# Ledger of designs, part 6: VH-VL binders against UPF0111 protein PH0637

Target 1, 226 residues: UPF0111 protein PH0637, of Pyrococcus horikoshii (o58371)
Amino acid sequence: MIKMQVWKKLFAKSPFKPLIRHAEVVVQTVETLEKALDSWARGDYENMKEYAKKVDDLEDIADKIKSELRDSITSKLLMPVQRTDILEYLHMQDKIADAAEDTAKWLLIKRNLDSIPNDIKDIILKMGKESIKAAKLVYEAIKQLDNVLESGFAEKEIKKEYKIIKQIEEVESKIDGLDSKLMEIVFTSELDWKDGLYILNIARTLSNISDKAKDTAERIRVLMNK
Short names: E, the ipSAE of ESMFold2; O, the ipSAE of OpenDDE; V2, 0.75 times the mean of E and O plus 0.25 times the DockQ between their complexes.

## First folded at step 1 (VH-VL)

Design c14 (framework fv_ciduvectamig_arm2)
Fold by ESMFold2-Fast, scan of step 1:
Structure c14 (fold): chain C 226 residues (1-226), chain A 122 residues (1-122), chain B 110 residues (1-110)
Amino acid sequence: as target 1 above (226 residues)
Amino acid sequence: QVQLQQSGPRLVRPSQTLSLTCAISGDSVSSNSATWSWIRQSPSRGLEWLGRTYYKSEWYNDYAVSVKSRITVNPDTSRNQFTLQLNSVTPEDTALYYCAREHLYPGYFDYWGQGTLVTVSS
Amino acid sequence: QSALTQPASVSGSPGQSITISCTGTSSDVGSYNLVSWYQQHPDKAPKVLLYEGSKRPSGVSSRFSGSKSGNTASLTISGLQAEDQADYHCSSYTTFSTWVFGGGTKLTVL
């Protein structure tokens, strides 16, 4: 279990340590969503429901950490970067977990999976796998940002950070491509319109995971710009 | 009916690459309903999952952290088989190596190869 | 060392019930209902007995049942028979999209 009191102690010693811990919970949330998607694709509603509930629980934890960090940041603390930039970063990072929660909620509205073709399930599972990569890259990016600060914005550390940001953008682009392919299949298939709506919303919320990861990476660029 | 048939050298010298092949019959290595894993067994470590390869519109791999830096699991669709390559082996890699099918992903291991005892010694 | 903790051995008499525990962490057994149990007779590959905690594949006796509480999964064998003498292995999916196994438990039927 994560204790909120530990955040205030870590924040006093390093401005980015609490953001790193928040990112850890975000990664866990997206990983748990992927397990819900695996159960969903297998037609295992009961295990899918359990994983979906765990996604909700982890998002609640992430949101509580965000609220605690917001309160700490808005106090009269001295920081090497602008407070508003850190708050905007935290907000974007937290939206990754929100997108995972939204996806889990869409999974739950349908019990009978017989009408959903395997080619659609395969693309959605692939989008899920790529979403984990996006979340993990955000985690690596915020850890590297701490290294950038500790090095006094050394060129070598900044270059490592930009490499990670580029990888996040590439994953987002790949997921966008998968979403486009899925949309074409849905609109050219013999799917019932309700199943089409269901699948499109799952795809949209999955795409939001990587979109928010890209937005988070953009906030890192702002934090690094002297 | 699915069958997995293993082949490969049973003696490997330290620092060399351990290479094993698993031939599949009764299913396709590119099946969307399965993944293809390597699992080893030794008295000191028990059963240890090493990694898998699988197809979901393109090929993916997952590897155990303990071997990630030196392992490759590769599919061969033309021969309907998959291989294990484990680089820079040490005597601690001496084990009985199994290939196995994971039914659905994630699922359970429902078919196993016969096992290949690989000894790492000079 | 194995990732999941099982007792090294367990014993029972024909007709008894025995239970084998499998303890992990919040990142494996505690995270998912994706625990599997495998039976292994000497010189043979493991055979799946249970998957997703409590589900049986076709052909597996109803004498085998599974449960989970927190970070601990359990396999129960009721109406113990001589052919049940074997090694039993638990396995769990992890938050890192990998599988981990327990050390195995040797069941002796007296």
Scores: ipSAE 0.000, ipTM 0.442, lowest interface PAE 15.0, mean pLDDT 85

Design c15 (framework fv_ciduvectamig_arm2; at its last look DockQ between E and O 0.02; V2 from the best seeds 0.00; counts 0 for: pae E 19.9 > 2, placed apart)
Fold by ESMFold2-Fast, scan of step 1:
Structure c15 (fold): chain C 226 residues (1-226), chain A 126 residues (1-126), chain B 110 residues (1-110)
Amino acid sequence: as target 1 above (226 residues)
Amino acid sequence: QVQLQQSGPRLVRPSQTLSLTCAISGDSVSSNSATWSWIRQSPSRGLEWLGRTYYKSEWYNDYAVSVKSRITVNPDTSRNQFTLQLNSVTPEDTALYYCARAGYDFSEYLKGMDVWGQGTLVTVSS
Amino acid sequence: QSALTQPASVSGSPGQSITISCTGTSSDVGSYNLVSWYQQHPDKAPKVLLYEGSKRPSGVSSRFSGSKSGNTASLTISGLQAEDQADYHCSSYTTFSTWVFGGGTKLTVL
């Protein structure tokens, strides 16, 4: 219940700067996954493997930031929002990077990529591109939340935040639609059962990226209200 | 706090293996918040990053394409050091060799190469 | 041959500002906000000036600033001083989990 002007005088730095930095690494992780998917779609196993390794490296960095931020937030500092809500937000945001890492791990289990039909590859690539949009919107959302708090919950800033949240929900719906179309193609195609299992798990972990982005946006709603 | 101290032969014959050691103090070679690199500098090529080793849940290595076929960067946890082995050297491998740390830290992660060894001038000559 | 392109030399007078460019590809400078700048005086190891494009380590003057647009990163030194005369190197993380360096730029303060 502290006025934001008073809070800003008490604290030199926004409590959200570390969350914004974590979100930037999450974006880089998903962008790198898309590069792995692009190599995968071209049948370029070696470049795919290098990008998948980079996804793992970036996710490790995100986990390190998360662990250090948890310790920092539990210190004796006054916050304009509840610590538990911030920690739940951080957990959801980190799960986006986890989903990207899981996707990369699934990509790596198959070396002969030529057995996967191009129509399936095309949909997976579209899901990847939409996943980047979801991650970038989460990054914009957490930056905008900092503006909401620093403005003292000004109506203009709240409206911008809700617009971003709506866009995240729209991207998640698009990915769900792509996933449904992919399932239909997999079910009606003459795919080897192992290739079917492979594709289904790639799709599941890819859709988890946007699912976790939507969950993260829901945590932002909680932070804006209290 | 973190310091890197280099050692190893300064003269290597063509076709032999160049071997350098970097001893670490103030940090652990198995720290999951750092990577350990070898970099060289020559008048003709400037600075060249050669490779790194680092521990996350297991050990990883990354190598520059130009040296990948003949380079090994190895950690030694018992002595808290890491080494460079460069096989089949030629006079073109004559350079000032540095070991360096790149840190991962919440406030300053991926600091670039924030700690450097003193450098070792290695001459490849008959 | 260096992976990143820098001008071989740049010059300025005390009090002026200079900018050094570092141009790469979409697989390095264009992919990550992980560009570092190093200052190297004769017979010394390089010293990190900037990391993550624009962040300064403790003890580095605010006269050093960094930016990035597309595949090009830039180091700007404002209020040039004689002690700024040195070689400046950029480096970037790559999509292949490696690092690459630029050719280096010799700054002359006259």
Scores: ipSAE 0.006, ipTM 0.512, lowest interface PAE 12.2, mean pLDDT 85
Fold by OpenDDE, look of step 2:
Structure c15 (fold): chain C 226 residues (1-226), chain A 126 residues (1-126), chain B 110 residues (1-110)
Amino acid sequence: as target 1 above (226 residues)
Amino acid sequence: QVQLQQSGPRLVRPSQTLSLTCAISGDSVSSNSATWSWIRQSPSRGLEWLGRTYYKSEWYNDYAVSVKSRITVNPDTSRNQFTLQLNSVTPEDTALYYCARAGYDFSEYLKGMDVWGQGTLVTVSS
Amino acid sequence: QSALTQPASVSGSPGQSITISCTGTSSDVGSYNLVSWYQQHPDKAPKVLLYEGSKRPSGVSSRFSGSKSGNTASLTISGLQAEDQADYHCSSYTTFSTWVFGGGTKLTVL
């Protein structure tokens, strides 16, 4: 009940303030994943495991916040945006954290990476960095959306928002390119099917982070148009 | 068999840089199945892990907090060796210095230091 | 990072069993099963006895065994022999991607 009151207070100030709080946790989740990936690349399985656990914990926190926000958004609240649109945005934003968790789970599957070529590992790391960048851009986007609202939808602020959205799209496109390249390398490499599957699934889940980021950006467009 | 051979000066003046080299035979400094560490031993502090270098897709270094600001561990792939540099030494840095390999077991799990150099007594004195 | 805590000395008679403790923190011994034990004779480099808490490298006597509970690892030497007289050091991997050593334990065989 105390938490509910806190969320209501934030909503009274801005419908986006609670979403920003959720986005902060999502960013923490993907940042922690970055640490896991770094440990992964270093062959530091034990620290990787630790970070993976933290990713899981943060994802749980994100889920909890999402649930609380859903419960806090009632028909009695006067909001400048539609409740459904906010909830849909929140859902997509939360999926970013879910994707990060999925990636972390795959990292735990294989303990040694000696059979994985360095060039493949490098591509994965690049994909990871870009994916995380996308998630961070979403955080910037929602903050900027709050500015758009506070400015009364000033053209200058709207332009800034669209610039961020475009950046998210560009990052997603870049990741798609890396993914394609990785697939080609994997299938032309000497990797066995097990290692190939392992790498491709890591890539898939990493790519999903940026996909969900892009989806979230689309929901921001919806929010700006209403 | 893997062997480590240490070399370097045994006397260093205060505020100078302690430099040691560890030559590797029977293994590669860029092996993805080993990490290369420096450890020192003194009567007052016992064994103290200082830092390591190792290759996993790229080169990595980890350092003990106690010496992090002064230490550099560098690989030399051309000579198949790795080095220790400890800057701004004081008498407290007087110790027997070891280089060591931390390998992996058959299942590629991180092991302790399974190969050690012969040790180098380094005295910091004016 | 602080060193792991070991008793300064332990003693035993031939044929006895002795145990050496190594106490760390949640950031090292308590976090991973990556405790190593080393035997060091005078004027020699340390030799690994155990890794990952209880695993013996090839050539290490079965008289040496290890365990871990919470933040404390233990080395047990059974059937104590004169040749076991040495210094024993524990080490643990840390959450900071580093290794830490204990203060060392001098074992005297009476």
Scores: ipSAE 0.015, ipTM 0.535, lowest interface PAE 9.3, mean pLDDT 89
Fold by ESMFold2, look of step 2:
Structure c15 (fold): chain C 226 residues (1-226), chain A 126 residues (1-126), chain B 110 residues (1-110)
Amino acid sequence: as target 1 above (226 residues)
Amino acid sequence: QVQLQQSGPRLVRPSQTLSLTCAISGDSVSSNSATWSWIRQSPSRGLEWLGRTYYKSEWYNDYAVSVKSRITVNPDTSRNQFTLQLNSVTPEDTALYYCARAGYDFSEYLKGMDVWGQGTLVTVSS
Amino acid sequence: QSALTQPASVSGSPGQSITISCTGTSSDVGSYNLVSWYQQHPDKAPKVLLYEGSKRPSGVSSRFSGSKSGNTASLTISGLQAEDQADYHCSSYTTFSTWVFGGGTKLTVL
């Protein structure tokens, strides 16, 4: 019972504060990836490499925070949300940082981008900016969930939450359109097959950032229905 | 009662590797309720956390950005100790080095450094 | 790493209360209550006084208390004693899974 009282105190004010802490690191991870992508698009390999290394460091931090929080949760929450729902949310949110690291790893593979047409680089950069926007919206969504709880699930605060979730879904849909456009350009161009593979894998990892952001938003719906 | 006993050389030449050892008594380096850190102190920088190792289902390391390219912190479960390796030292690495334990408990998450070693003054000079 | 700002020095007379501030950012002090405070006497290792902003380890006097407002954590020492003369350091666990320290505050008991 002492353990239960202390666990309640850990989550007493808001069970979402630990998730918000993790989300802050996820946002820093994707913001650093944005700098890596900007450098990549300019052909600045050395700055891109430096930012990609920082993405790897930040993903490691996010992963360790996830593991520490997971290990700290050994009992059922006695708050309006279930322990398993919190753990599933944390898992999905952490996958956003994993996907950002995957993108950074692919950027590192090719040093010289002269063989990559500018219109392909532009689409990749647009996909990156939208994927990073989706991850930032996840941070806004988990913070707004805190407001929903504090208001006692007031309809006004729930409507704000659903608006953020809809924005995440709209961004994911936009990325699907960009991915389809990129696929057509790559397969109808005269790119070397290695360059095609390189570009499509970058696109896949960027799409995965937004996919995981959408999956995380779906978990917010679960948390909010309590 | 948990105690930390430091050992290692007090003089290191520039460009070499600084190596220090922290022996643990009263706890285990593989305890899932503690993390094991190295901190240094100098007049110009004050206290500076360098890095840690800990076991939570597997081994983890975290390092300060300022030293991440040069530092390794390793556990040794057989001797119940952990080590600091700091490569390519310069006179700016001259400092009083401490090892420390930070408790981790499901009820007192990521406590501060509650047990410190006695300190080892390491001088980096030619 | 994020910077934690402490005053360089503070002084007080025996029996008084004094407060030492530690100001950081939302990514260290502001987001969660993971600030620790340490007392360090000359030629001694630091000793933890508070963790998680205001929790005292066993054996630490209740004269030491902590609080946080926004991005600023505070250590208050009530009933100041001559042996409280020491350096005081704040630290925080950051959102980067690292610990960072403030510059330290020298407390002089007049």
Scores: ipSAE 0.000, ipTM 0.409, lowest interface PAE 19.9, mean pLDDT 83
ESMFold2 (binder alone), look of step 2: mean pLDDT 91; pTM 0.943

Design c16 (framework fv_ciduvectamig_arm2)
Fold by ESMFold2-Fast, scan of step 1:
Structure c16 (fold): chain C 226 residues (1-226), chain A 125 residues (1-125), chain B 110 residues (1-110)
Amino acid sequence: as target 1 above (226 residues)
Amino acid sequence: QVQLQQSGPRLVRPSQTLSLTCAISGDSVSSNSAAWSWIRQSPSRGLEWLGRTYYRSKWYNDYAVSVKSRITVNPDTSRNQFTLQLNSVTPEDTALYYCARGIYSPFNRQELDYWGQGTLVTVSS
Amino acid sequence: QSALTQPASVSGSPGQSITISCTGTSSDVGGYNYVSWYQQHPDKAPKVLLYEVSNRPSGVSSRFSGSKSGNTASLTISGLQAEDQADYHCSSYTSSSTLVFGGGTKLTVL
């Protein structure tokens, strides 16, 4: 690891600034998906479609930032932490936006939204709101990791980081519980099989948002270990 | 020292394509330390950044939301220049157009450090 | 309809100090330390005066300083001189990987 004083002379910037910027776009992507889900639950196909397109646009921005960062990080660039660990973190964080984009794609395949029961819509909306919490916690986690590094891995900053990681795990557990409840409702409902397939894929891709958030948090554990 | 020289038509009709070229000397359009932007200035809207092109391992573009559907910023490595193409112009696109060198990267400076001389483009029938 | 808000004009006398504000949102000025200031004399292209909130390019006088608090960045010019009379523009990086400008401020040195 490079001493922070030496690193500041070379870069004049935090090595986590690009990752924080990428995380912010990931949050915006999940927030926009939630707006698509709100329109979807109201049966508003046209607004849902517009928000779904915005999710795709934001995921494209996130992916472009990822590609640009990969291209700018070379073996000749000096970093406080291993470049491979940074790129693996970025890859996991980007998968959160990918999961949001996949969810938006599933929303679009059905125009008549009135055939979906309200109890199913309610659980999907709860999963969406919890997904926003997961994305925002990832954003907080990467910002706190910057504090951990700048403090020289001070115990108090590491403790704050582990608290955020635990909150991400708790949100993922809550979403998993909602997904299980949804599967029970789908199984016991008089739901058309095509609507069942539709709902299960929306739930799967929504669950992937928190799953990838948890994976991203596990990459933070790696970055904190010397 | 870096110099940017602009050229292109000064009068464009509504619905046509506005096309400007910025020739670069003292740097390479494919320089990994630079990004190449187009900015316009009008009395009603002030300065507006329109878009940029830059090379890192492949070519990238970023475009302002207001023009994204109509704009293309293209590099030409053989002539060491880059171009602005703005489709379906209206009188609202009348402005003084600048090309500029800047740095784009989440790691690096975001300033525009060298500017062309400017080209006044009038969109009129 | 500029994205960042600047006062349209500001004035001062030689030797005085003036401050120009540049206000945005958490998705631009508030979210990043990538605020630049440009000086523009009549019939000339803008020239970079400050970058990354407070850094000066080579050749820029120490009379020019920058700061940021929350969603507002500020340019301060101390010891005003006649040649400081110009338009001043702020710009910021955004969460959409774009750049936005303020409306510009005309500085009159009386």
Scores: ipSAE 0.000, ipTM 0.511, lowest interface PAE 12.3, mean pLDDT 86

Design e04 (framework fv_ersodetug)
Fold by ESMFold2-Fast, scan of step 1:
Structure e04 (fold): chain C 226 residues (1-226), chain A 122 residues (1-122), chain B 112 residues (1-112)
Amino acid sequence: as target 1 above (226 residues)
Amino acid sequence: EVQLVETGGGVVQPGRSLRLSCAASGFTFSSYGMHWVRQAPGKGLEWYAVISYDGSNKYYADSVKGRFTISRDNSKNTLYLQMNSLRAEDTAVYYCARESLWFGELYPMDVWGQGTTVTVSS
Amino acid sequence: DVVMTQSPLSLSVTLGQPASISCRSSQSLVYSDGNTYLNWFQQRPGQSPRRLLYKVSNRDSGVPDRFSGSGSGTDFTLKISRVEADDVGVYYCMQGTHWPYTFGQGTKLEIK
């Protein structure tokens, strides 16, 4: 006797395993960025520089995984819509690592960190920690999508996936709130215009991490409805 | 171009063995499950064996269970069917066909080989 | 095993006229995921089978618009709107909802 759910598992290697591997590297990239931010907040330029370099190295690894996955999908005879949907998902997930790299590049522009007020540093660190949560939730979401597929789109697994998507949206909303508070502090404090430009770009690129995580979650909704 | 090519058929006496091969090209063979389907002269299509994409799972029609063995070599992009204790009733054209599962949906037998003829006669 | 029954077993059609082939399953082909795994294959004389339609009505790449599929549950139909000379052959329905996969007995299409 063969059950249909077991029968379905005979036919294909999951495309999600490479996507999960890519998501894992994206998480490592954002976690390494947070270490750079911790060094930055302490005024430790040399350790910050080392972690920023590691962010760049991890983003390069993520890009290599992305290229390998694109090449493997391109040669397969799939329904065109599903293939393009997978590639669009991968593109969005990779942009999370890009945003982390952009943030690291902005950190490196300033050598002397003493002119940055501690209240600004505290908010940036909070944004960084929330960005890690966003990246980890994306990792959980792609793993759960694999479970949705393996279950034959069981309602229980679909509901778990939507809960994760909602959590990503909540994290993005929290980061937006922190960014708004940061803007208020920057414009009411005594801050050199170059330091203001520096901080605003760090905040912008850091906020992009959660924005791209939210975009990635929306692609999961599309994949579940196809 | 996606293609499957069967070889190994021929005329054989009852009780003997044959090994059929199915060579795949133009796609990632290791990502697809594979079927063997046969067609007796003047008759319809009938499924006989399947192997998972990684070769870990195999299933057979009751009529050939214990006599036929399906296998694959993903490094050579080749599917095999070992046919033992052949009987006159095994006379047929043997086709290989691919199958995939993508996002929970089956894509059954979208590509077939040209077939190889097995004739079991005394 | 699920029994697939086709009718007619043989059909003779004048070029340019429509043709219809019916397929009935002994059990519902609706799977728990909401999909109906009914497929249609064409086998031209001396050639291997070619899939025309999957999941009732979806056409494979290179299959002309004159081929269409319809139906639900246990009753399905393959239609050819304007029969051409190249359409001569045997047509098979196949279910992929229940294990093992089973084929209909085939419908032979000939030109008058």
Scores: ipSAE 0.006, ipTM 0.463, lowest interface PAE 10.3, mean pLDDT 85

Design e07 (framework fv_ersodetug)
Fold by ESMFold2-Fast, scan of step 1:
Parts: structure tokens; sequence; C-alpha cells
Structure e07 (fold): chain C 226 residues (1-226), chain A 120 residues (1-120), chain B 112 residues (1-112)
């Protein structure tokens, strides 16, 4: 874990470097969720359970980092952006890890994974793969924002940042499309109602990963505004 | 235009190995599972293997389990079939076919096939 | 494994006359998503298979409307309303509901 005084030192270098550190853990959380989903799809409850527990551990780490960062930001620190804008960004970024944890919790409530059809598992895995892309793009976006600041808000760096934001929006749109297709399957299928409820909640929480990534990207626009 | 092109077939002795390739173009390869289907001379179509869009799941027909390995390289848009311990019964034209489209289901596109002849 | 049985295994038709091919599965092909993954394929001499119909009755792009599919559960039919010379070939039904995926034996269509 990074100590409070280390965060203050990082904030002195750049308001965004501590946010980049937090984003790294968020990416790791979503990547670990994908490993849980892979085990889930194979009917491997025990490995899925271990990865789900790791997702919970990583989300706890991300939340503790968020709390440490929040407490390290003071009115005495000279920053080129508002403290409240940084905190709001951090809150949104942390919600990505929260959504991954929620998904892991839903995976755990069912032990007989063989009753879930392979086509439903396939679309859920596609949603999971796209969620990793969303988390990684958020990480790239906050790193690029540091470049925007260091360039003095140069137009070429700003344009590169907007390109990344657009890519996050495109990934969210793709996941929304997959979710709609999954809902059609569940609604028209002879799937057991409890399995239907289970699948729809997994899909909802997976979709929340990209929704929160998009919300985070919207906060980046605020941080770019002087 | 969607295109699948198989290569790697040939004439081989029993017990030998061959690796087949299927090069895909005209669609996002990483969005689709991919299958291998074969057809023995004068016989019908027979499914043998599938690999999911990201390589995470594979299924095989019982007759080839332990002898054939399906794999893919999404960075090269290429599907593979490693065939070991070949038998005369494996003589066939091997087709790659595109997997499940959630609207229309499987096998909307097929390759031209590559011929494998196992003889001595 | 799901066994797919086609009937007839061969038929000879006069140009312009209708043709009908039956396909039966050893168990229901209705998947848990509510869809029936029953496909029909055409293989012309020396060519790769081409899908004609998916999910029982839906025609692929470029497939003439003289081809139609019907059926439910375990019994399915492919109909050609007016056979043309380029319809010569082998027709296969296939179930995509269960692994391993299985095909019928094929029905050879010839012109008298």
Amino acid sequence: as target 1 above (226 residues)
Amino acid sequence: EVQLVETGGGVVQPGRSLRLSCAASGFTFSDYGMHWVRQAPGKGLEWYAVIWYDGSRKYYADSVKGRFTISRDNSKNTLYLQMNSLRAEDTAVYYCARGYDFLSGPFDYWGQGTTVTVSS
Amino acid sequence: DVVMTQSPLSLSVTLGQPASISCRSSQSLVYSDGYTYLNWFQQRPGQSPRRLLYKVSNRDSGVPDRFSGSGSGTDFTLKISRVEADDVGVYYCMQGTYYPLTFGQGTKLEIK
C-alpha cells in the first residue's frame, strides 16, 4: 500500500500522477474479473470463486487508495486544477472497480454453472472482454491528461485526449449492444427464471463497468477545462 | 467481402502430422468463434472442432480428441488446426467456417477447403 | 449426440417442378434462448457448402425466395418451389443447438 506522505509528494509533481496509480489498480481489478468470468464459463466454480475473491481484494485496495488520495489533497497544495474536480474524477474512476466487484458477487451466488447455456456464456464473455478495453482506455486517458498538462494544454495533446474519450464511448456503445442482444435472448428463451435473473444481473453489473468508464471520461473534460 | 482461405493440406503417411491454416478477411475476426468441418471423399459433412472468439473455450468431436488441437491468432486473423497421429480415416477436405452470429447462428461463411490425404 | 436423419437421400426432379426434403432430429432443437438452430446448406458439385436457411425458415442474403424452410421441434422441411438447373447438388440439414454439431447424411438433387 502507498503511505499518505508519498501521495503528497506525487501530487506535488502532478495532480494526475496519483490518479494514474489508482487507475492501474482499477485495470487490474477488471482484468481479474475476466479471469473469474473465464472460470465461470468453463463451469469451474472453485477457480471462479478464488478470482472473485481477488476482485474483492483489489477493489478494497482501490477504495483505500481513493481514501488516502482524498485525505492527501489539501487547500495548501498548489494545483493547476480544482481540488473538487480531482475528487469527483477519482470517485467516478473508483466506481469502475465497484462495478467489477458487484459482478463478482453475482457470479458467486450460483454453484451449478452447467445450467447456463453456452451462447449466453459467450455473450457475457464478450461483454467482459470489452470491459477490459474500457478500463484500459480510462488508464490511457488519465495518462494522456498528464501529457496535456505538461504541454500547457497544447491543441495536439487535447485532440489525442478527445480521441481516447471517443473510444471509451464507442466501447460503452458496443457493450450496450451486446446487453440488448442478451436481453432479447433471455426474454424470448425458456431459460429458468432464477437463471434469467442471475444472468440479467451479471449483465447489468458488467454494463456498469463501461457506464462508469464513460462517466469517468466525462469528468476528464472537466479536468481539461482551465 | 468476407473471405476464408484454407492452406496446409497435402498427402502424408499415417502417423505423421499436418497443420492447417485458415486466413480470414472482410470481418472482425476476433468477434467470432471459428469451426473446422471435414468431408471425406463421397461422404457427408462432419463437424470436428470449435474455438471461441478469444480462444478461451474449445470443443472437439470424440474421434479427434487428443490428436487434433484447434488454435487461433487474432492479431493475424488466422485459425489453425494441428493434426497429429493422422490415420487413413482422417482423409478429407477440411473447411473452416465462421461461428455463431447471434442474429443468424453458425456457418454463414465457409472457406474453399484444403485436401488432406493420409495414405501409404 | 443428436442424430439428424434426412429423407430422401436422393431425388430426381423435372425442371420447374417442386422438390421437398425432410430432416428429423433425435431430440428437440429448441435452445434455451427460444431459438431453433436448424440450418440448411447447399453444396454444388466441386464447391464449398453454402448456407441457404438459418433458424429454420430465415433465408440468407442472395438466396432465391423459391427456397423455404418450415418445421419445429424435431421435424423440418426444405422446399424448392420451382427447381432450376443450378439447384443440382447435395443438401444438408444441420443442428447448431448442441455440441457436437451434427449434419444429416445429405440429399442429392438431380435433374431428369
Scores: ipSAE 0.000, ipTM 0.404, lowest interface PAE 21.8, mean pLDDT 85

